# Ledger of designs, part 8: VHH binders against Rho GTPase-activating protein conundrum (conu)

Target 1, 207 residues: Rho GTPase-activating protein conundrum (conu), of Drosophila melanogaster (Fruit fly) (q8t0g4r359to565)
Amino acid sequence: VSINALIRRDQQVTGTDSSLVPLFLEKLIGELLRRGSREEGLLRIGGHKQKTELLYNELESTFYQNPDNLDNLFRTATVHELSSLLKRWLRELPQPLLTNELIQLFYQCHTLPSIDQMNALSILCHLLPPENRNTLRSLLSFFNIIINLKDINKMNVHNVATIMAPSMFPPRYIHPSDNNSIAEQVRMAAQCCRLTNILILRGEKLF
Below, E stands for the ipSAE of ESMFold2; O stands for the ipSAE of OpenDDE; V2 stands for 0.75 times the mean of E and O plus 0.25 times the DockQ between their complexes.

## First folded at step 4 (VHH)

Design f44 (framework vhh_8emy_2)
Fold by ESMFold2-Fast, scan of step 4:
Structure f44 (fold): chain B 207 residues (1-207), chain A 120 residues (1-120)
Amino acid sequence: as target 1 above (207 residues)
Amino acid sequence: QVQLQESGGGLVQPGSSLRLSCAASGFTFSSYEMHWVRQAPGKGPEWVSSISGSGGSTNYATSVKGRFSISRDNPSKTLYLQMNSLRPEDSAVYYCARDEYSWGYDFDYRGQGTQVTVSS
């Protein structure tokens, strides 16, 4: 289910038209911050694969029917399973968070000099549909809260960017080159990490 | 098929040492960052250590730094964890995990685990 469809569903259930991001994401981020913000290796440690799959299936089965039960679902999971759920949800969106139309342009920003790169990224963020833009903004805010506690959780901006890059720039949507060598895949991965790092550091200034 | 098989756990006394092994198959072992994670009964998983594909970079959780040493032998496709000065709080099932992507720190496969019990 798309970000737009989730927000529409949330508005119907809550009777409000002021939702800026999917309720699922707000609840998940809130739970991760409440239980995991001071945990060493937050977002880096993978959850149990099968348990994360069961949680995701339960979410698909029950959340769209009764969002009020979301807090109960999250209570049964570890912070690492919730971290894996966040990364999985981003990867399994019908289109990437950065959209089919713009993700390649975001990636191509790696070719630009620093000042032009910052300007291009800001323009691309403004070109995102409002739902995608607000969702991205919320995620970047969440990442910055984690990074602000790096002395406790040991997660600096580089760590978070490295971990989250595949969810922000899912490899299947990036067209790096026709060579398709291991070296090219590694180079593409490094550039996605660098771009994710820049998005986090610039944060609010991009919007 | 991706497979990971841990071994080397056991019952030991505080202050003892153990060496855990993880035999990997079904993927190009040297291309992936590998992790050790542990889970005590009734608790969530705790990341312990990681090593880059080449073995050139290693990281450790604060709780084990200076006592544990991670290493790998790429020709034999084996990951190791040398555990020294073991403490009761190190008691857990230890799992070998492959990073889903070299940069992602998400693992898509883990083994069945090996039990480590530290008690007097």
Scores: ipSAE 0.000, ipTM 0.180, lowest interface PAE 12.8, mean pLDDT 78

Design f45 (from b07w, 20 letters changed; framework vhh_7ubx_2)
Fold by ESMFold2-Fast, scan of step 4:
Structure f45 (fold): chain B 207 residues (1-207), chain A 119 residues (1-119)
Amino acid sequence: as target 1 above (207 residues)
Amino acid sequence: QVQLVESGGGLVQPGGSLRLSCAASGSIFSIYAMTWVRQAPGKGPEWIATITSGGSTYYDDSTKGRFTISRDNAKNTLYLQMTSLKPEDTALYYCARDEYSWGYDFDYRGPGTQVTVSS
């Protein structure tokens, strides 16, 4: 389910029109911060794969029918399972968070000199649909809260960027063509990590 | 296709040491975080340690101070140095890679190498 469809369903169920961020993400981030912000290796340490899959399937099958159960569902999971759920949710979006229209432009920012790169990234963030822009802004804020506690949780900006890059720039959207060169895949992965790092560091300044 | 193959397991006395290796082929080893996971008979998988592409290491509390994870990017090999082994360390040990969820969320894992700690 798209970000727009999630927000619309959230508004119908809750009776509020003010939120431009999916309720699922809002509650997931809140739970991760409450229980996990000081956990060593947050986002890095994975939860049990089968448990994460069951959580995702239960979310897909029941959340829209009883969103109040989401809080109870999250309480039964470890912070590492919730971290895995976040990454999976981003991966399973029908289009990437950065959108089909703009993701290649975000990626191509890697070719630009530093000042031009920062300006281009900011422009692209403003061109995102409001739902995607606010969702991205919430995620970057979440990442910066984790990084601010790096002395406790051992997660610096490079760690978070490396872990989250495939969720921000899913490989299938970067180069869907026949270029299966290992050298090219390495370069693309490194560029996506670098761009994710810049997005996190710039954070609020992008919006 | 990514292939991971573990080796170095075996029978060892309590208090002994073993070094496990994981050879990666068909993969871009140096840019991925790598993880060691174990599974004892009748139990679920237990995360042991992760090493990032940059070399940062993280450990489960039960093994911290006894186990050391390391990597050799030139040889595409991951290592787990185990010391002060206990009977409860008996398990199938396997290495895993996953960009999205380090520890248990695997896109690739090896068949494992058996470690048995007994007299």
Scores: ipSAE 0.000, ipTM 0.136, lowest interface PAE 15.8, mean pLDDT 76

Design f46 (framework vhh_8h63_2)
Fold by ESMFold2-Fast, scan of step 4:
Structure f46 (fold): chain B 207 residues (1-207), chain A 117 residues (1-117)
Amino acid sequence: as target 1 above (207 residues)
Amino acid sequence: ELQLVESGGGLVQAGGSLTVSCAASGFTFSSYEMGWSRQAPGKERELVAGISSGGYTYYADTVKGRFTISRDNAKNTLYLQMNSLKPEDTAMYYCARELWFGELDYWGQGTQVTVSG
């Protein structure tokens, strides 16, 4: 289910159309901040894989019928399982958050000098559909709240960028079809981490 | 363990040339934007040249046309070729890893360049 479809369904069910971010994400981020913002290793520590799988399946079967059940579902999970759920949800989107149309252009910004890179990233953020743009803004805001508490949770911007890069730039959209080199895959992963780092640190300047 | 080690500084006469180099280790050098900054006595640190992972270069107006930044990704080495040196180029020169222009996330201990006149 796409971000746009989720938002439209949320508006239909709730009778309000002021939200441009999926209700699922708003509730998940809220729960992560309430319970996990001061938790050491938030986003880094993985939840139990089997329990995360069950949460994702329950989300798919229950949430689309009754989103009010999310609060109860989230309360049964650890913050680490909720972190794993967030990463999985981003990777399982029908198209990446940065969109099929723009993700390669976001990635190619790594070849630009810093001044041009910032301008290009800002332009690309404004070219995103409003639903994707606002979802990205919400995620970057969430990441900045986490790093502002780094003295407690031990998560700096580099930690968050490294962990979240595969969800922001899923490998299937980045690896060229002709590339079989492990060294090139490592280089591309490093570039995605650096771009994610820049997006987090400069988030407010890009929108 | 991240390391940036500068070398090649020294005393040179005005109008002369000098190349400083930086040996990088402990990270994927080819993936990072790199640069050279300098600090003269009593002045603020100035970014003089930068080079992207893709090889695109930037120069401060004070050195444009005289200095050339380059990289050798196979050797994990950054270079700054300095031509037509002036006494005002006298400074400690620092190799730096950059997140974006002017914002350093790691730097070396520096190498001294002195231009006499």
Scores: ipSAE 0.000, ipTM 0.154, lowest interface PAE 16.9, mean pLDDT 79

Design f47 (framework vhh_8h63_2)
Fold by ESMFold2-Fast, scan of step 4:
Structure f47 (fold): chain B 207 residues (1-207), chain A 119 residues (1-119)
Amino acid sequence: as target 1 above (207 residues)
Amino acid sequence: ELQLVESGGGLVQAGGSLTVSCAASGSTFSIYDMGWSRQAPGKERELVAGITDSGYTYYADTVKGRFTISRDNAKNTLYLQMNSLKPEDTAMYYCARDEYDWGYDFDYWGQGTQVTVSG
């Protein structure tokens, strides 16, 4: 289910039409911050794979019927399982967060000089649909809160960028300018990590 | 059940190169994202490199440009080529299956392979 469809469903079920971020993400980020912002290795240390699979399946089958059940689901999980759930949810979106239309343009920003790169990334963020833009903004805010506590949780901006890059730039949506050699895939991965790092560091200034 | 066996570690002089490998058995290797993590004495375990089922790769800043992760799906083997080794690279190196998390989310960790860099 797309981000737009989730928000539309949330508005219809809750009777609230002021939110442009999926309720699922809002609650998941809130839970991760409340229980996990000071946990060593947050986002890096994975949760139990089988339990994360069960949580994702319960989310898909139960949450869409009754969003009130989300708080109960989150209470049964460790913060590391919730972190794994976030990464999985982003990877399993029908379209990438950065959208099918714009993700390649975000990637191509790696070819630009620093000042032009910042300007281009800001323009692309403003071109995102409001739902995707606000969802991205919420995620970047979340990452910055984690990084601000790096002395406790041991997660610096490079750690967060490296771990989250596949969720921000899923490989299946990126088409490198050169052929698909191993060397080119290594360069592509490095560029996606660098771009994710820039998105996190610029954060609020992109919007 | 997936089983992982690391090998190829040893003593290397600073500036040298070494390749460590991970042999996977049990489950189908080719459908999983795989990674290498390391733990030095008195330090936290860190992810150094990851590779997806499609071959997309990720590296920690501490090893970027020096280490190369690769996979051979026909041999169910994961590799980490380490170049320009530094004393700070001294650690036990662990292979892991990592479907969505580049780290520690499953029980199929090998015994590790020790890499010691002198100089």
Scores: ipSAE 0.000, ipTM 0.169, lowest interface PAE 11.0, mean pLDDT 78

Design f48 (framework vhh_8h63_2)
Fold by ESMFold2-Fast, scan of step 4:
Structure f48 (fold): chain B 207 residues (1-207), chain A 119 residues (1-119)
Amino acid sequence: as target 1 above (207 residues)
Amino acid sequence: ELQLVESGGGLVQAGGSLTVSCAASGSTFSIYEMGWSRQAPGKERELVAGIYSGGSTYYADTVKGRFTISRDNAKNTLYLQMNSLKPEDTAMYYCAADEYTWGFDFDYWGQGTQVTVSG
């Protein structure tokens, strides 16, 4: 299910039309912050693989039909399983969070000098559909709260960027079909990590 | 839950060919980065070949030019075609998948299929 469809569903069920961020993401981030903000290795440590798969399937099969089950779904999961669920959800979106239209332009920002890069990233964020823009903004805010507690959770901006880069720039949308060498694959991964790092550090200034 | 089941292993004479297969179930196969790793008795596990969700491939220097990895997303199956087999290729071959990274640092593993090359 797309971000737009999820928000429309949320508005129908809750009767609220002022939020442009999916309700499940607000609740997931809230739960991660409440239980996991001080947990060492948050976002890095993997949850139980089978349990995470069950959570994702439950989210797809029941939450979109009955959002009231969300609190029960999250209650039985560890913070590491909820972290895995977040990464899974971003990867499985029908189109990437940064959209099919703009993701290559976000990626190409890696070729720009620092000042032009910052300006280009800000412009691209403003060109995102409102639902995607506000969802991205919420995620970047969440990441900044985590890194502000790095003395406790041991997660600095580089750690968060490295872990989240594949969810922000899923390989299937970035990897060229021209049979790049393994060295080029490593460079592409590094560039996406750097771009994710910049998005986190700029945070609110992008919007 | 993603489950991986290998098949096609067996006994082959040196210089021969063999194809091992990996059937995936329980999740969407096409989005995973996939690979084959092997472990011989008394040796460390090594990555043999990888294939990205986009189709690009990686091969370890030990098998480059002899082995070919491929995937059939319609059949949820991963293949490893092994040519010009050598006794040192004897190992348990494991199918693996990754869903969160570009690296071949896999989170999902099959139970393995034994390949024995006689000399």
Scores: ipSAE 0.013, ipTM 0.333, lowest interface PAE 8.1, mean pLDDT 80

## First folded at step 5 (VHH; framework vhh_8h63_2)

Design g1 (at its last look DockQ between E and O 0.02; V2 from the best seeds 0.00; counts 0 for: pae O 12.3 > 2, grease 29.8 > 24.2, SAP .671 > .668, placed apart)
Fold by ESMFold2, look of step 5:
Structure g1 (fold): chain B 207 residues (1-207), chain A 119 residues (1-119)
Amino acid sequence: as target 1 above (207 residues)
Amino acid sequence: ELQLVESGGGLVQAGGSLTVSCAASGRTFSIYDMGWSRQAPGKERELVAGITDSGYTYYADTVKGRFTISRDNAKNTLYLQMNSLKPEDTAMYYCARDEYSWGYDFDYWGQGTQVTVSG
């Protein structure tokens, strides 16, 4: 389900104006912060893979329609399963968070000098549709809260960027089919990690 | 539960061809990145080839141009076509799933199928 479809469904179910962030995501982030912000290895430690798969399938089939049940569903999962759910949701979006239209431009910022990368990324964030922009802002805010507690949870900015880069830049949108070298894939992964690091560090300054 | 069962290994002459396959169980096969790795006796496992859920493929430099990975989501089956085989390709070949790791941290290894290439 797309971000825009989730937000329209949220508006229909709640009858209120939207923050332009999917309600499911706000609840998921809230639960991760409440239960997990002080947990060592949050985001890095993976949840039980089969449980995460069941959770995602249940979310897709049932709980977008009834957001009141989301709190109960999330309480049945560990924080590590919830973090795996976040990563999977981002990866499995019908269009990436950074949109089909802009994701390659976000990626190509890696070719620019560092100062220009920051400015170009900010411009691209402003070009995102409002739903995608607000969702990205919410995610980056969440990552920065985790990083601010790194002395407890042991998750610094590099750790978070490395873990989240494949979800921010899903490989299928970055690796064209005629580029089959493993070495090139490693280089592209490193570039996506560096771009994700910049996005996290800039945070609110992007918007 | 996901189960991976490799088959199709065997003895081939150098320069020959062989296809190995991997039957996967589970309704969500189509959303996983899949791959093949191999391990020769006394050596570490090494990545051979991967294929994303959308069909993008990538290969180790040592096999590029000789090996082709493919998937048939309707049959829940992963394939590795190996051409121009060399004695250095002799190894146990493993099917693997890769979720969210860009092909660098494969999970759910199968039992393997032996490929032996004689000179």
Scores: ipSAE 0.012, ipTM 0.342, lowest interface PAE 9.0, mean pLDDT 82
Fold by OpenDDE, look of step 5:
Structure g1 (fold): chain B 207 residues (1-207), chain A 119 residues (1-119)
Amino acid sequence: as target 1 above (207 residues)
Amino acid sequence: ELQLVESGGGLVQAGGSLTVSCAASGRTFSIYDMGWSRQAPGKERELVAGITDSGYTYYADTVKGRFTISRDNAKNTLYLQMNSLKPEDTAMYYCARDEYSWGYDFDYWGQGTQVTVSG
């Protein structure tokens, strides 16, 4: 389900002004922060695969019928299962969070020097659909909160960026110069990690 | 593992020029963004200049127009040409891999090379 579809659904259910962030994501982030912000290796440590699958399926099916059930489901899951759910959801969106139109431009920012990267990424963030932009903003905020507790959870910006880069830049939407070159693939992955790092570091300043 | 060794520092008069170099080990030098930072006594380390793997350069405002960063990938060497040096340029200069081209998160740096500019 697309972010836009989720937002429309949320608006129908709540009848209130939407933050343009999917309600389930707000709840998910809330649980992760509440229960997992001090957990060592948050986002890094994988959750139980079967449980994560169940969570994902529940999100895709029953949540749209009864959002209250999702709260209970999240509360019964470990923080590592929830973080796995987050990563999977991002990777399996119908289009990437950074959108089909802009994700390549985001990626191309890796060629720019620091000062230009900042400006370019900010511009691109402003070009995102409002729901994508706000979702990104919320995620970056979440990551920064985690990173601020790095002395406890051992998750610094590099760790978080490395882990989240594949979700932020799903490989199927970005192409290396040579698809047959392992070296190029590795390079691309590294660039995605760096860009994710920059996005996290800039945080609210991007918007 | 990447090893960096800075050289070329020394004493120079104000208005003079100096080039510092950084020799990098390994085969992956060409794929990394590199940079120079400096630290003066009692001050925080600051970015001086950076160069991307693609050759794009950026500079601190304090050195723009005076310093030039370059790289020779064949020699695995990073350079910083410093012209019109000022006493305020006195610092320990460090070569580092600027993994994110951000200037705030360097990894792998050497012991540094001391640059002293007399007034």
Scores: ipSAE 0.000, ipTM 0.259, lowest interface PAE 12.3, mean pLDDT 88
ESMFold2 (binder alone), look of step 5: mean pLDDT 79; pTM 0.797

Design g2 (at its last look DockQ between E and O 0.02; V2 from the best seeds 0.00; counts 0 for: pae O 6.8 > 2, grease 29 > 24.2, placed apart)
Fold by OpenDDE, look of step 5:
Structure g2 (fold): chain B 207 residues (1-207), chain A 119 residues (1-119)
Amino acid sequence: as target 1 above (207 residues)
Amino acid sequence: ELQLVESGGGLVQAGGSLTVSCAASGSTFSIYEMGWSRQAPGKERELVAGISDSGYTYYADTVKGRFTISRDNAKNTLYLQMNSLKPEDTAMYYCARDEYSYGYDFDYWGQGTQVTVSG
């Protein structure tokens, strides 16, 4: 389900103006912050695969039929299962969070001098659909909160960027110049990691 | 571990030219933005020049038109060609790698190579 579709459904269920962030994501982030912000290896450590699958399927099929059940589902899941859910959801969006139209432009920012990257990324963030933009902002805020506790959870900006880069830049939407070149794949992955790092570090300043 | 080793520094007369080099360890040199900074005694370290992984270059105003930054990815080497050198260019020159592209600083530095320009 697309972010836009989720927002529309949320609006129908709540009858109120939305933050343009999916309600389930707000709840997920809230739960992760509440329970997992101080957990060592948050976002890095994988959750139980079957449980994560169940959570994902529940979000796709039954969440809007019984919104109150989501809180219970999240509460019974480990923080690592919840973080796995977050990564999976981002990667399996019908289009990437950064959108089909803009994700290549985001990626191409790696070619710019560092002094220009901030401005370029900021512009691109402003070009995102409102729901995508607000969702990105929420995620970046969440990541920064985690990173601020790096002395406890051992998750610094590099760790978080490395882990989240595949979700921010899903490989199916960005391709190396040579798909058969391991070197190019590694290069691309590294660039995505660096860009993710910048996005996280800049955070609210991008918007 | 990443090592940046500068070389080529020395004493040169005003108006002269000098090329400094930086050898970088590792196999991923080509994906990083590289740069040169310098620090004169009693002054703050300042960016001199930078080059992106794609080859885009930028320079401090004080060296524009005189200095040229380049890179050889096959050799994992960064260069700074310095022409029309001035006494004000006297400084320790440091090779730097911007691993995370923060837009304001580099992440790794070498030990530096001394450039002295006599008036």
Scores: ipSAE 0.015, ipTM 0.305, lowest interface PAE 6.8, mean pLDDT 89
Fold by ESMFold2, look of step 5:
Structure g2 (fold): chain B 207 residues (1-207), chain A 119 residues (1-119)
Amino acid sequence: as target 1 above (207 residues)
Amino acid sequence: ELQLVESGGGLVQAGGSLTVSCAASGSTFSIYEMGWSRQAPGKERELVAGISDSGYTYYADTVKGRFTISRDNAKNTLYLQMNSLKPEDTAMYYCARDEYSYGYDFDYWGQGTQVTVSG
């Protein structure tokens, strides 16, 4: 389901319009911070793969359920399974977080000098629909909280950017040049990791 | 339970063709980037080809132009068509799935199917 559809469902359930971030995501991030922010390797260590499959399938079916069922679902999972769920949810959105319209422009910022990259990324963030922009802001804030505790959890900016880049720039939306080669895929991946690093480092300054 | 089961390997003469396939069971196949890797005796495993969930494909330089990767999401099946086979293509071929690495570091794979090229 889309970010917009989740937020519309949330408004129907709660009767309030406070954040423009899906409630399930706020609950997921909250649980990751509460249980996992001091866990070594959070985001990097993968959850049990079969359990992650079950969680994702249950999440997809929960769209028509009350968000209160999510607390019970999350309690049955480890923080590493919850971090895997976050990455998969981002990758599997029907439209990427950075939108169909803008994701290629986000990617193409890699061609600019560093000062221009930061300015262009900020402009693109302001062009995002409010729901996507606020969700991105919340995610970057979450990543920076994890990174602030890196002496405990061992997750620095580079670690988080490398791990999260495929979720921020899902490969089906990012195409290398006309060369169908592994070398071009590796180059694209490195560029997406660098852009994700910049997004995390800029954080609130993007908005 | 997720399983990846390769089949279609065998003995083939140099210059010949062979198709190997990989059946995925237990979970949604269509949302994952998939790939083929191979490992020859005494050599390091290498990625041969990958295909994204949207059908975008890429290949190692050693097989580009000779091998074609494809997927049938309705059948949960991945294919590798291998043409103009050479003795150096002899290897165990593994089907693999990637969740989190842009296809660079696949994190699930099957038991493999042997391809042997004589000549």
Scores: ipSAE 0.014, ipTM 0.445, lowest interface PAE 6.5, mean pLDDT 83
ESMFold2 (binder alone), look of step 5: mean pLDDT 79; pTM 0.792

## First folded at step 7 (VHH; framework vhh_8h63_2)

Design j1 (from f14 with S101D; at its last look DockQ between E and O 0.08; V2 from the best seeds 0.00; counts 0 for: pae E 14.9 > 2, grease 25.5 > 24.2, placed apart)
Fold by OpenDDE, look of step 7:
Structure j1 (fold): chain B 207 residues (1-207), chain A 119 residues (1-119)
Amino acid sequence: as target 1 above (207 residues)
Amino acid sequence: ELQLVESGGGLVQAGGSLTVSCAASGSIFSIYAMGWSRQAPGKERELVAGIDSGGSTYYADTVKGRFTISRDNAKNTLYLQMNSLKPEDTAMYYCARDEYDWGYDFDYWGQGTQVTVSG
């Protein structure tokens, strides 16, 4: 389900203007922060695969049929399963969080001098649809909260960026110049990590 | 402040074995990809082997099947077991850390340990 669809559904359910962040994501992030922000290896440690699959399917197919069940669903899941759910949801969106139209431009920012990267990324963030922009903003905020607790949870910005880069830049939307070159693939992945790192580091300043 | 200190280098005969190690400072060794690169006189530095935070390994074709990279996170130590050494393996071996835990794009390097293979 697309972010737009989720937002529309949320508005129907709540009857109010939303933050333009999917309600399930707000709840997910909230639960992760409450239970997992101090957990060592949050986002890094994978959750149980079958449980994560069940959570994803529940979210995708039945969440809005019974929104009140979501809290209970999340409460019964481990923080690692929830973080796995987050990553998977981002990667399997109908279009990437950074959108089909802009994700390549986001990626191409790696070619810019450092001094220009922030400005370029900021512009692109402003070009995002409001729901995508707000969702990105919320995620970056969440990541920074986790990173601020790095002394406890051992998750620094580089580690978080590495882990989240595939979700921010899903491989199916970012193609190397040569699909047969492992070196090119490695470079591309590294660039995605760097860009994700910059996005996280800049955080609220991007918007 | 990160410190990478290599040790274990030396002179070894062709066909012999040698293990080099790298002691890393800091408390979060386990979250970074680590690797070994080497540089022979007059040649460019080349990636020899890498191991990411998850334990996945990479080997250059020139050392694949002969070298084994491993890590002990409890000791903040990286190892490179080198078997069936060849004169072509003669080089300064450097320990390195990838800050992004991906692609072995190293950001930090040790001082190196010399490995010399005679034969």
Scores: ipSAE 0.006, ipTM 0.267, lowest interface PAE 9.7, mean pLDDT 90
Fold by ESMFold2, look of step 7:
Structure j1 (fold): chain B 207 residues (1-207), chain A 119 residues (1-119)
Amino acid sequence: as target 1 above (207 residues)
Amino acid sequence: ELQLVESGGGLVQAGGSLTVSCAASGSIFSIYAMGWSRQAPGKERELVAGIDSGGSTYYADTVKGRFTISRDNAKNTLYLQMNSLKPEDTAMYYCARDEYDWGYDFDYWGQGTQVTVSG
């Protein structure tokens, strides 16, 4: 289910249309912060893969219809399973968070000098549809809260960027061919990690 | 569900050779990048060698020229031939698969096989 579909559903059931962030994501982030912000390795440690698959399939099959029932569903999972769910949700969106139209431009920022990368990423963030922009902003805020607690959870900015880069830049949208060598794949992953690092560090300054 | 099972570890004298292997089950082995990582006591895991779906290889500088990674897609098996072994190569060796076909985003790990080099 797309970010737009979730937001339209939220608006219909709540009568509130000002946030432009899916309630599913807000509740998921809230639970991750409440239960997991002090957990060593949050985001990095994976949950049970089979459980994560079941959770994701249940959410998708119901079209996330019952936002108020999400608390019950999340209660059945560990914070590491919820972390895996977040990453999978981002990867499995019908189009990426950074959109089909803009994700290549986001990626190509790696070719710019460092100061220009920061400015170009900010411009691209402003070009995102409002729903995608606000959702990205919420995610980056969440990542920065985790990073502010790194002395407890051991997740610094590099750790978070490295772990989240494949979800922010899903590989199927970045490289056009399965023929890429492992060396090129490593290079592309490093570039996506550096861009994700910049996005996290700039945070609110992007917007 | 994917499982990776390493075998072939053991005790060997410095200068000797070993081959470790990794049998993959339940997945389409041929389309993923695969790798070997190792962890010595008190150290963090390090990537030792990788091989992508097209057969291109990577080696850490510490093992280049001594180790050879290969894959047999018909048998779903990954190999690491280790020659000219040194005591510094003593570690638990882990087989890994990269879910995204990237060499540093391993999502599946085996239980490891111990390689001990005396001498």
Scores: ipSAE 0.000, ipTM 0.123, lowest interface PAE 14.9, mean pLDDT 81
ESMFold2 (binder alone), look of step 7: mean pLDDT 80; pTM 0.813

